VHH binders against o26223. Designs and how they scored, part 188

Target 1, 191 residues: o26223
Amino acid sequence: MKLLWTSQHIKVTVHIDGKVSKMDVLEAIKTRRSIRKYQDREVPEELIDKILDAAMCGPSAVDERPWHFIVVRNREMLEKIPEVHPYGAMVKDAPVAIIVCCDSSLEKIPGFWVQDCSIASQNILLAAHSLGLGAVWTGVYPLEDRVEGIRRLFSIPEHVIPFSVIPLGYPAENPGTRDLFDPDRIHLEKW
Short names: E, the ipSAE of ESMFold2; O, the ipSAE of OpenDDE; V2, 0.75 times the mean of E and O plus 0.25 times the DockQ between their complexes.

## First folded at step 10 (VHH)

Design B6 (framework vhh_lunsekimig_d3; at its last look DockQ between E and O 0.74; V2 from the best seeds 0.00; counts 0 for: SAP .67 > .668)
Fold by ESMFold2, look of step 10:
Structure B6 (fold): chain B 191 residues (1-191), chain A 122 residues (1-122)
Amino acid sequence: as target 1 above (191 residues)
Amino acid sequence: EVQLVESGGGVVQPGGSLRLSCAASGFTFSDYELYWYRQAAGIERELIASITSGDSTWYVDSVKGRFTISRDNSENTMYLQMNSLRAEDTGLYYCAAEYSESFYGSPLFDYWGQGTLVTVSS
């Protein structure tokens, strides 16, 4: 199937070369790891579009959908992020980063935007992994020095709150999977 | 017993070099983000260098070009090569580690060494 959208829509051309396979969602959730080493390889715009589409599919409090995303590919800007976020050193080595933000003017229920943006951030990680990319969530909110540093660096307006910075790229490391299931955290019927 | 132990501190003249080591026991560095901090007398502890599990490095401006952080996961050891030392580099040097799946981005609540003293004096 070849689907070409008109103007005002994202154009999608699908070339079916044999078949398309996909990762099972439980596999994606269980095997996703934080990736901080990336190949010297561009990430196609089409994959970023898919990741952001997935990010926006999350539920939000009263359907407020307060999220905005800044896509950063500019080398100078990526290299400056560690200057205001020293624990994000890998960002300078990533081909692209996504900054997840809350537009507080869209907030309908005070304080739930943190849950909303956390959902979007985790969906970015899972979608990237399912597409063969590696990513890591580097925390910004609620650390005020990081929030203000990122806001200044990207000219983010005062009513918009940077929440997380997520560098991503084709992975150049494999940390392996983990067995984290703990039945003592499960309480049947009552605590 | 989980432990980080710094070594390699000492007295050195300005312009000299020193190599610090941080050895871990009770856990494996490969799943950790690693950090060097410096604390001079009367000054808050300052992050001076970091190296991720993916070998990305960061340096505070005051040490760029003079200090090099590295890690050897097979020996469970991290290093700080300090060149062109200055009097301002005098202080206690701490190593720290943060688990790689943490998105907090600071080892404040994780593992810390006891520090190794570096004295730069003429």
Scores: ipSAE 0.533, ipTM 0.795, lowest interface PAE 1.8, mean pLDDT 88
Fold by OpenDDE, look of step 10:
Formats: C-alpha cells, sequence, structure tokens
Structure B6 (fold): chain B 191 residues (1-191), chain A 122 residues (1-122)
C-alpha cells in the first residue's frame, strides 16, 4: 500500500534573482490570509524594513501619525508574549513580531488613533503577504489585560498604548483564499 | 447548522485521566482557532487551553504538563487529554471556536458547545 504522499508543491515561485515578485495591490488584498504557522527560517532585516516602511505610509487623522513599532526577535521575549496574550500562541513560534503602539502625545484629535493604528497594522499584513511572508493580527487593544500585559513585558510608557501584536514569518501553511464579496452590502445612492 | 458537542466527561479519582472530545459540524473546522474553557461551581469560566490553525498551543499555568490539546481536522474534532487530574479540575468543560480571520480573541466566540462535566473526587 504505497501511501502516495501527494506533496502539494506550494509553488513558492522563489524567483532566484532576489527580485521578490511584487503582487499588485488587489492581489495582495484578495489573497491575504492570517498565517499562524511559520517555517524555521529567519526573516531578513531588509524585509522588516520594507514592511515598516509600508506601515508608515498609510493615512492618519489630520496626519497625526501616532504609531510606533517594536520589532521583537529575541526568542525569550517572543515566548513570553503568550503568557500575557493567551490568544497569541503562535507568537512563540514566529521568528519575529511587530508590536504596533500609539503614542498618545502625538494625537491631535482624540480617538482616531485606533483607525490610524489599524491602518498601519493592515499595511503590515499586506506588505508581509506581498513579500512572501505570513502574518496575523492579534488584537491587544482594547482588552485591558492584554494591553497591560504587553505594556509591562516591554516596559512601554503609560502614554503609549500597545495596539496589536503581529507575528511574521515564512508561511508553513496555506489556508486558501476567500470569496467574501457580498452585493447585499452595497447600497446605491441611499440605504 | 453549526454544532459543537463535547464528550468524555465523567467521574474520576484524583490522579486519574480523562480524554475530552469536541466534535464540530456545520463550519470549516480547519479555519477556526479552538479553545477549551472550564467553569467550576461559583467561579467564572476560564480559558485553559487553545490550539491555533497552525497547531500552536497555549495552556493556563494550572494545567501545564498535565493537559494536552490537539485537533484532527480530518475528523473535525478537538481533544483534551487530561492527566494527573486534581480536585480543582472539577467543572464543566466547554469547547469554543473562533474564525481564524478574527483578531479579537474574545470570550465571545463564534461557537460554543454545551459542555461536558468532569468530576474529580476521592
Amino acid sequence: as target 1 above (191 residues)
Amino acid sequence: EVQLVESGGGVVQPGGSLRLSCAASGFTFSDYELYWYRQAAGIERELIASITSGDSTWYVDSVKGRFTISRDNSENTMYLQMNSLRAEDTGLYYCAAEYSESFYGSPLFDYWGQGTLVTVSS
């Protein structure tokens, strides 16, 4: 009985010439999935820089740009994150995580920082995906236990609010794509 | 119809073992993060174990080294192997599921089971 292991070769077209085949923006958006399983492979600093560049390119309310980013590669710290964030179990298995934070001292209008940091977080996810990485948004804010847990763990000042933890790595899973288009959610001219 | 059905609960002596199962139907099981909760009498429900779609696991400190969470996507079933059971492990055990594209991670999960009772008594 030959167990035909149909190795579904995920054709990761690793273009040999270091040119990461750039996904167009629509493709990145449509094909992005949360990835919670990662290869035992380090993420180059160059890719993190590109991701962070993308994270800072989004709009913000009155251009306040309140976001800060903590890049975590230390294995011990990655392993501690699930202790204060139980729903971030995959973080301990990732080679790197980005913590998105809001500096409240940079806010110009109260409350819009959530939108700003959300945009930054989503850009991280899309950029990661376009670069051949997998990532997942683990919510921190507005859950107080998670916010304070992350704050204490990383010695984050009181005026800075941890918003999300995003582990990243080369994906070791393929959850497939989704079709979420719903014409019933579209209203013409009026509700 | 979405359904989560827990089984495997019962009465055991301290130091004994149980294996709980959570059988899922009505949704794409592999696209969900899975959780075990328990609720003792007079105490709030607590998260005790989780397993992601990528098989990353988490445990509350009180069950570490004794409990093992696992999943079988081919069978749409999650398991909790409980060893070295203690009196304080007594409670109603619940299975919960959250969609993998949710970033909220809340006690307000998409789906809950009805629970299975575990009683550890001498």
Scores: ipSAE 0.792, ipTM 0.901, lowest interface PAE 0.6, mean pLDDT 91
ESMFold2 (binder alone), look of step 10: mean pLDDT 78; pTM 0.770

## First folded at step 11 (VHH)

Design C1 (framework vhh_7nfr_2)
Fold by ESMFold2-Fast, scan of step 11:
Structure C1 (fold): chain B 191 residues (1-191), chain A 124 residues (1-124)
Amino acid sequence: as target 1 above (191 residues)
Amino acid sequence: QVQLQESGGGLVQPGGSLRLSCAASGFTFSRYWMSWVRQAPGEGREWVSSISYSGGWTKYADSVKGRFTIARDNVKNTLYLLMDSLKSDDTAVYYCAKHIYSSKPKTQDAFDIWGQGTQVTVSS
């Protein structure tokens, strides 16, 4: 039966020929910048899936993996985020945003879900950058007004905690890279 | 008019193969995730497989992994399901369904448009 189909019909490959998709891990970490201006160009679902796959690959405390993700593409919903998140004004101009959430019913060790969701959020930023996209982490938790605002806006259950809102898009700005290495913060063998 | 039309079902022996097709019309096929969902006699609907709008991402139910392949042709507006190593448990009506959002749907509520279905019967 497999002879009835060509490889192209069975194995569809989405190829993005961006230079950033070929950078090594250290280069991706060092060159990632917060991007708050986006082209009015749609982000393919395949790139969002790759980003979310990377998000779920982060380590979590006792392998509890408490994260859930909401992908928001609806312009009316994106436009409402700044109403409940004062520093999320750029979200309304993004073609898509990911809301990183914690399902508290999956938590095995108290409080570590914050670190789990932080790791997932950073992986989203790095993966987006490696795929030629720009993104920025906008904080939700632990600011209760933002937590409850986002919860209400997206019908998030009470046992689920919205952690961050990350708008994504093709960059419409190119901030220079930063050299943040500070050897005074490194202590050998003792403080 | 938004429509999904399945074809390619039939009777096949255990271990055999079938290829299902779904012709889409009335919407921009290339912009939506598509799925196959089946319903066996007397059972509820079971999600089988999903494919992203470009075909770059595919998801499969554990019951069909390694045996079924989902594919699409965005020029022809057609969704496919290549079924290999068929088992009696694969006997069902197979529905083509359009997603509202990209996900691994398990229920009717995950889809906004359904086809009429095509019968697959795996029997000696």
Scores: ipSAE 0.000, ipTM 0.146, lowest interface PAE 16.9, mean pLDDT 84

Design C10 (framework vhh_7nfr_2)
Fold by ESMFold2-Fast, scan of step 11:
Structure C10 (fold): chain B 191 residues (1-191), chain A 124 residues (1-124)
Amino acid sequence: as target 1 above (191 residues)
Amino acid sequence: QVQLQESGGGLVQPGGSLRLSCAASGFTFSRYWMSWVRQAPGEGREWVSSISYSGGWTYYADSVKGRFTIARDNVKNTLYLLMDSLKSDDTAVYYCAKHIYSDKPKTQDAFDIWGQGTQVTVSS
């Protein structure tokens, strides 16, 4: 049986200056960058809740929504992630990380969970950016050593597949915006 | 068309050995976990063994641990079960099964595609 832990969510009301324009969807997509350097500053639980709400709003094949999320704030655990993920060195310096997982018991269509979890991961990145945070997608699946390393580290059950590790925090770098538009990749009416 | 075809079953004496094969077609075999599941006469399906897409991770039912070895050849799109020290209780139809990218090696409902099965009979 799942252990029912009712942790009371103590939410702090954040007031935003009405003169500061919020980022629209296109701006968020175009200006989001991978952020690997974070301020020594806690991310409020309220913002993590908003990010995870956005993650669960993605489209999912036959509405299977197989995603589950592990929120890691424990410094000792964050420091162990680079031991099983060689390109995850920045995770140890982040105030929090989200591990995106697939619960295979929820899967209805073979193989589409990869697309479902990719959408959830991208929504986490966009939502974090829109809230003034920085994040980066570090790949876990389909690399077997990383999948099983993360599984063991976080006691993830056999029927659950860790997909990505996303460290996030207030950004301590500003890499600037990229212009990636390539009209040669657009074909009209036929290839 | 997705297809799994088992072979290599037969009659063998207790203590003997058999090698089962499963030929896969119609999907990218190297991207899926694969399993062997058996069904004895009058019994339900029993999971036997699972192997990860690279072959780096294997799991076995307690009843076969140390006696059976699961293997795969991703170039030939073939799954194997190497059965040693066979017992009368190993008598069953053995099925090759494709996972849905899942780590449910001990559950009967983790599979989307099944083969036709191959009969293994262990008798004196």
Scores: ipSAE 0.000, ipTM 0.135, lowest interface PAE 17.9, mean pLDDT 83

Design C100 (framework vhh_7nfr_2)
Fold by ESMFold2-Fast, scan of step 11:
Structure C100 (fold): chain B 191 residues (1-191), chain A 124 residues (1-124)
Amino acid sequence: as target 1 above (191 residues)
Amino acid sequence: QVQLQESGGGLVQPGGSLRLSCAASGFTFSRYWMSWVRQAPGEGREWVSSISYSGGWTSYADSVKGRFTIARDNVKNTLYLLMDSLKSDDTAVYYCAKHIYSSFPKTQDEFDIWGQGTQVTVSS
């Protein structure tokens, strides 16, 4: 649908800082790798805003959109994450992390918030990759110790569930891509 | 109902300062990127500055960088442009502009609502 006011008769020049990748969607999906080593370099707030915009664009069960996001840049707080998340050691070396949360008060269909937050998490990873950043999904839910540890560390209310912690930054490693296509997992017309 | 109204323009001498305001109504102001765009006599429109919905990110045209500051008050639904060290070349009608979507601006074509403009004249 084309709206009339999207076509400007006035010459406007907009300068937007932040690199946009020329990677197509299929290439982004195929070449995204988990990145756990980051440069000692700040990620601009505008890139985080772009990533979170992409996170909120995912489909959501009955359009419940239960996501909330905590952006963590404080190094002292990042350094405490590995104490409550045993597989989150790399978070202490990241310039920023995003905590994906579910506000259970927004849930319309029991249990589907897990799918909603998974989609949001994947969109964060893909958007980060497309912008020249590296990221990794570290699991929180459904592991009770991690959920409560992250909740306590970031003062998250009881009705909000931390789902994932995603550190991100400019990559300091370049792992090769993988050939993951497996035709044995494809069944035509029947199992 | 959706409206942007600028104020604060006027005549000022070179080297002077002005503060422009833009009052927003009819939409959730705190969720949209906002911009200032100016048009000098006989010229096309020139983008001046943009500010994110939270106020945490700002961008400026090279011609005004270091002299102008964009700010917003999401409680009062008001956008500001603090103009310092004004030059004769800053003489223009200044427009407040709302981005089509609440997300980060993707193209120059993403403004849907414009104010009426406020005249700034820099002359001795």
Scores: ipSAE 0.000, ipTM 0.179, lowest interface PAE 14.1, mean pLDDT 84

Design C101 (framework vhh_7nfr_2)
Fold by ESMFold2-Fast, scan of step 11:
Structure C101 (fold): chain B 191 residues (1-191), chain A 124 residues (1-124)
Amino acid sequence: as target 1 above (191 residues)
Amino acid sequence: QVQLQESGGGLVQPGGSLRLSCAASGFTFSRYWMSWVRQAPGEGREWVSSISYSGGWTSYADSVKGRFTIARDNVKNTLYLLMDSLKSDDTAVYYCAKHIYSGYPKTQDEFDIWGQGTQVTVSS
């Protein structure tokens, strides 16, 4: 009997859910789409905080980091945005919007605040996407009528420039990923 | 219509060589990484090799490294797998596969378009 005695080993196998995959950074960049239709669901403050943290992690010219953010959840205020931004109609239907602003008093070199606020805006879009939300960048600067309209609506100080309005929420549309890679735009060693 | 069509499979003796081709149509072939994936009878799919959109980067499974060479012709929209020193363990249906995203893929195992496969049988 001792020669026939068998020790049994239990192999533990963890089941992997093939229906859920983690989004890495390249996937987030390639699959992010502008989302203009939102579910009637509130976005938790914790997710907005994560998005704004990501927005502030972008590179900034001479590390000036001139960005400020206004978080708008008030339905009446969201409904007034299209009145001063003709191409921002979708904002009234979003549960929340973020207004990206430049505090000109923080600017260390002239003009680079546009790049700084663009980087912050894109990080908001990518962070939202990575958290299961959808968003779209609606342009404010450099159109002075929109800049002044948004400034008036949100009591923005004279030294602060509203740059973009980004409505966001849980997506109510699922546009397909765009096929955008074009090797003809890559030049090796010279033009 | 997006299509991938493999050819070049067949019966070969151990130590022999085969050249597989995959003709691509209906998409801009030069913008995508391409891969070869095989499936032996009763087994799951096994990734074999990948090539970047330009052909400048290639990768191989350990089981085929040094014996197989992946190549592409972006003018002819054709992917190749040059198979040398074939072993009985290489017997499988070989599939041409297009990566989901243009440019650098998120992973080497994510594909949206597959060919119908070409049978490679290594026996005496």
Scores: ipSAE 0.000, ipTM 0.318, lowest interface PAE 12.9, mean pLDDT 85

Design C102 (framework vhh_7nfr_2)
Fold by ESMFold2-Fast, scan of step 11:
Structure C102 (fold): chain B 191 residues (1-191), chain A 124 residues (1-124)
Amino acid sequence: as target 1 above (191 residues)
Amino acid sequence: QVQLQESGGGLVQPGGSLRLSCAASGFTFSRYWMSWVRQAPGEGREWVSSISYSGGWTSYADSVKGRFTIARDNVKNTLYLLMDSLKSDDTAVYYCAKHIYSSKPRTQDAFQIWGQGTQVTVSS
């Protein structure tokens, strides 16, 4: 058995429009920001596939993997999302959105699908960021009006629950990195 | 009204070459990933190759890598498969497939086939 004695970062290599970029995992996590302004550029299908591959690699309770994804590129459909999601105005300006859904027929442990779909949603955000894209998680579940609005708009079956809508594209804003480390929230051995 | 029309198949000897074509209409060809899928007698569909909408990215099944080349002409709305060093195991009906997503193994069930295919037979 060999133990690693170095704190060296694990590097992620991605290919974007013929260019290669590298971002280590900690850098990706710390520099990801919610992006709500997008360039007027299409996102290649290759990048969407890489993002969805990453989304499906997340852990899930008892490996139930209840997630399904709807990829929306149709401009007319993107423009209708703000009608059923009041805080989703930026979605109509995005070249593509991913709707993260839970297929309740795949659920093995009641209630853990929310955590499973949260993990998938975060992986979408991190994967998008690592590929030079910007994205934002807009909440659907547990707000009943949004759940039913999205369900009707995309013909989602009753046993499937829309969880989040994630617009993404090439970023047209740079909000910068946040310094969020707060040692007062860390308790050693006991509260 | 999506239409995909495959052509260029035929009988060829082992080690021979063929060029398959797929004429696409009824959708914006330049905005979709395209794939070639084949089906040998008595077997299920097997993914062969994919190309991104711009042609900047390609992928191949291990069984054909180094022998086949996928290409597209977005002005002519035509997909190509250049087949070299053909083997008897390449005998199949070849279909042009339109995608919602790329043809990564996890998305193979997203293949949308509208054409009749083109028969490739490799024998002596």
Scores: ipSAE 0.000, ipTM 0.116, lowest interface PAE 17.0, mean pLDDT 83

Design C103 (framework vhh_7nfr_2)
Fold by ESMFold2-Fast, scan of step 11:
Structure C103 (fold): chain B 191 residues (1-191), chain A 124 residues (1-124)
Amino acid sequence: as target 1 above (191 residues)
Amino acid sequence: QVQLQESGGGLVQPGGSLRLSCAASGFTFSRYWMSWVRQAPGEGREWVSSISYSGGWTFYADSVKGRFTIARDNVKNTLYLLMDSLKSDDTAVYYCAKHIYSSRPKTQDEFDIWGQGTQVTVSS
């Protein structure tokens, strides 16, 4: 196969008129819930692009930005994820999932890629919520069986580490909000 | 049964036009990026064009840009290639292919389902 690429592409931008983006930052943080039930409705590609743009805006150690993302819409591939991730059963019912990965060749400070990919994962969850979608973070790293299972399933090379699998969709559940503020976990001046 | 079936090929004069169709069945067509890939006699496969699941992104090989248009109908589960200003160099078997990933293909192994192909011959 000879692949000839153009630098040209056509992307239709969908303007949502700001309705889903009227949620302020604190409201988004406080009302985001893990969503595991999804409507049988496709997520527009334009919304996934906005979510991934937000993911890449996170801070990273010495600006290493080691993250790569795999967007999975293939129903057959989504159905295989629970076989290598036992607590990822909901992924098979999602219209799309994002796999957050670390390219270890981009790592500048050993170990901080975990924090970098955690920040990217959280930004995905918050961005999805702000756009009217539901998502949940299912853990892959540091569980070796899950890391290797996901690697094999998606042909991920050895220098790239799958970190999390985040199914996304229009929510088919509303678990409500949680009151999680605990002043006993706040220490003034010293422990 | 998971299947991609191409149609619309045939013999056409240089400068002519053809419309290829690819009927998809056995999977949720609307969730996947799709491509057209061609193979001329005695040559390897050449990527021609790709379209995102929504139709919002389209990509073309430099050899066909400005002459070919890729399109899809997610209600009918059908992919199209509208071929204009055909040249003798466009003579090939044209294959419909389903992407594994929601991105431009870098290698042939990023497709998991292939059609059987439809022959396009451009000659006088």
Scores: ipSAE 0.000, ipTM 0.128, lowest interface PAE 16.9, mean pLDDT 85

Design C104 (framework vhh_7nfr_2)
Fold by ESMFold2-Fast, scan of step 11:
Structure C104 (fold): chain B 191 residues (1-191), chain A 124 residues (1-124)
Amino acid sequence: as target 1 above (191 residues)
Amino acid sequence: QVQLQESGGGLVQPGGSLRLSCAASGFTFSRYWMSWVRQAPGEGREWVSSISYSGGWTYYADSVKGRFTIARDNVKNTLYLLMDSLKSDDTAVYYCAKHIYSDRPKTQDAFDIWGQGTQVTVSS
């Protein structure tokens, strides 16, 4: 089986506050913030395609690339997520959410799928930010009730593990950047 | 050393009941999904049922839904399979299976099976 997603090259021009946005990598990393409030505005499919393309470009252990993604736009389904994920209340207010999953049949080295899906999740957050969207990572794995709740809600097979739910949309809040650099956490040559 | 010791099999008539047990040691039992897998004479291995770490979530093969119940006791490190309304087609060696990966109800790969199995024969 193969995934047929974005079979054509999509050229996208992104406008943020009426301007074409360009960020270098360091700027994107340093200015990305968790966004939990969204405008009542649809996110185009072309932007979701770009975000998922970026997600799949992440490194993975032994190149196993075990990720699969569910794109949720249905309001009724988005409203049910908080019932199985208590800290996912903001998901019901987002125009779209991406569920990052691991297909365990693709796993080649035990346990590294967690790192693989974490990397994919971070790429989703950075790509969304670079495209003028806001997003937040909400944890599913390793909490059993969240994993199995999300699995049942979205008819996910038993060999597939839901890892994270990432709501996204045009931001309706602007948290300031954080100064997080702590030199006390850097050790030269030895602890 | 991972060890799984199955017990509780035997000869039973159609419509009868059996309770299988599996004593687990050598790993943190309470952190693993556990399964029962069976193998009938001349056939391949068939997944029967899985149970989550807490026991709050269970999955069953279509052939056993409504007849079998999987359960666990994390204090005693024991896995159970309660079999009701047994049919001749349930005749098989039943294996307690430790998942290769701790955190999922089923994998396509062969389970990390460490037991010798327990024979269940359903015959009149």
Scores: ipSAE 0.036, ipTM 0.513, lowest interface PAE 7.0, mean pLDDT 86

Design C105 (framework vhh_7nfr_2)
Fold by ESMFold2-Fast, scan of step 11:
Structure C105 (fold): chain B 191 residues (1-191), chain A 124 residues (1-124)
Amino acid sequence: as target 1 above (191 residues)
Amino acid sequence: QVQLQESGGGLVQPGGSLRLSCAASGFTFSRYWMSWVRQAPGEGREWVSSISYSGGWTYYADSVKGRFTIARDNVKNTLYLLMDSLKSDDTAVYYCAKHIYSNRPKTQDEFDIWGQGTQVTVSS
């Protein structure tokens, strides 16, 4: 018979009796932390789709929206990322990673794609956090060895630049909240 | 090199029990989700059960819930299927399969390594 399952078998959800955990925008921004330890639980495709929808809603210079995304769920491919990204060791422990890329053919103003992809990356982190997932931004651009390593590993065309690798999953750690407000960095009316 | 080898199949009477084993070699077994998939005579393959790489998460097809238990031993690189209250409808070749993704499989293409299978026959 063909493969079959029902919703009664789903152990990992964002719903409890139809109720969804809610976080306001300020709470999400203030409580988001880099998460590097993940449960080996399934991350539903619906959550990845919601995260990528949020990523694409960011502002971009002259509305160029140069971002493309690679969703990596293949366990062997995730295990190879640390070989080309020294600070990406945690990626092998994540059930999924998103590679944020810039399609340079979509760039309308030179250099602004870095800001555009940074915004998309942050939106991924915030959206993941709001959905009960943990994630961390691991830097690729502008480190040439990482850019070329990731490009080769995922068959990325030369006109496309890998910007960041963001592993995500259900958190297996809780680093708590940071108090980062520094009034000495705020100047009223003049420096 | 990379191999999955099933054992423990055989003939059993209805209501009986069997324990299937799958010995893994050539890859880091403890890093991958694993599944059992079966194929009854004249039918397509049916997903039976999956287990996460730590063993912390298990999933079962509706047809086997409460009767089968999937387990793994990451020190011995072995996957198990403990089959209780066997029915004639459980007669099939049972395959162990290595996942490509850390999730419940949606298609058979989500496995990259398959064992050769072990026959389970439930008959009086």
Scores: ipSAE 0.257, ipTM 0.694, lowest interface PAE 4.4, mean pLDDT 88

Design C106 (framework vhh_7nfr_2)
Fold by ESMFold2-Fast, scan of step 11:
Structure C106 (fold): chain B 191 residues (1-191), chain A 124 residues (1-124)
Amino acid sequence: as target 1 above (191 residues)
Amino acid sequence: QVQLQESGGGLVQPGGSLRLSCAASGFTFSRYWMSWVRQAPGEGREWVSSISYSGGWTKYADSVKGRFTIARDNVKNTLYLLMDSLKSDDTAVYYCAKHIYSSRPKTQDAFDIWGQGTQVTVSS
């Protein structure tokens, strides 16, 4: 309780021991938005460590946990990502990006690594939001040209598959909250 | 051409203060993390402090926390180290260093460009 600040609609309290955020899980899920504009301010490595810890806590098929992460802070490398990912233009403006990868040698159930890496990616987004940061998931897999481009750019070995690129930083935009509940998508007992 | 040039070193008594400067040229200074690294006589290089490209994040070695302040001026392409409460143990050549990446700020291998160094001597 040494620091209290408001990030978007959310008050975040940080203790000197590193405890953070009183945002409950449902609030975090419902208020997380894709953020594509960032303040010119670095994200402390301690916050990245917390985000990656959360990413690794996701459920994984047969507990295979095939994920690996590349943390990219180098400005020149961030500026090259849009060259191989046409919808990753915002990555240039982010102070940091996380590349979520699958080490196929760790896969125990064929094909479930996609779900595993999706879970890790979503946990990154939620953890970032809960810590007062903004992030956006930019898709790499299954688009072969993007997979090859990212692999080449970051020297990723052939048995490792880049899955997503997630730029993140302190948000410089506030898109507001969306109400996405649609009861027409809920079927009782049968279709 | 790419270079870093330190200045501001000198002789100072224990408890004194010094301000080091590092002038950067030949690269886009505002896009890189910068560090100060020192080397005392007969010892290896010791990382002192790092600052993010925007100045929004700083890190310090435990030996200098609360006494030293790292700062940068991206308009002037200059890195600073403000040293207060100097001790004899702070005697060293101080080097300005450019990070290859923002990872591993305490490793010598994290730097691709180094300055010539500036001597700081803390003695009575």
Scores: ipSAE 0.000, ipTM 0.132, lowest interface PAE 16.3, mean pLDDT 83

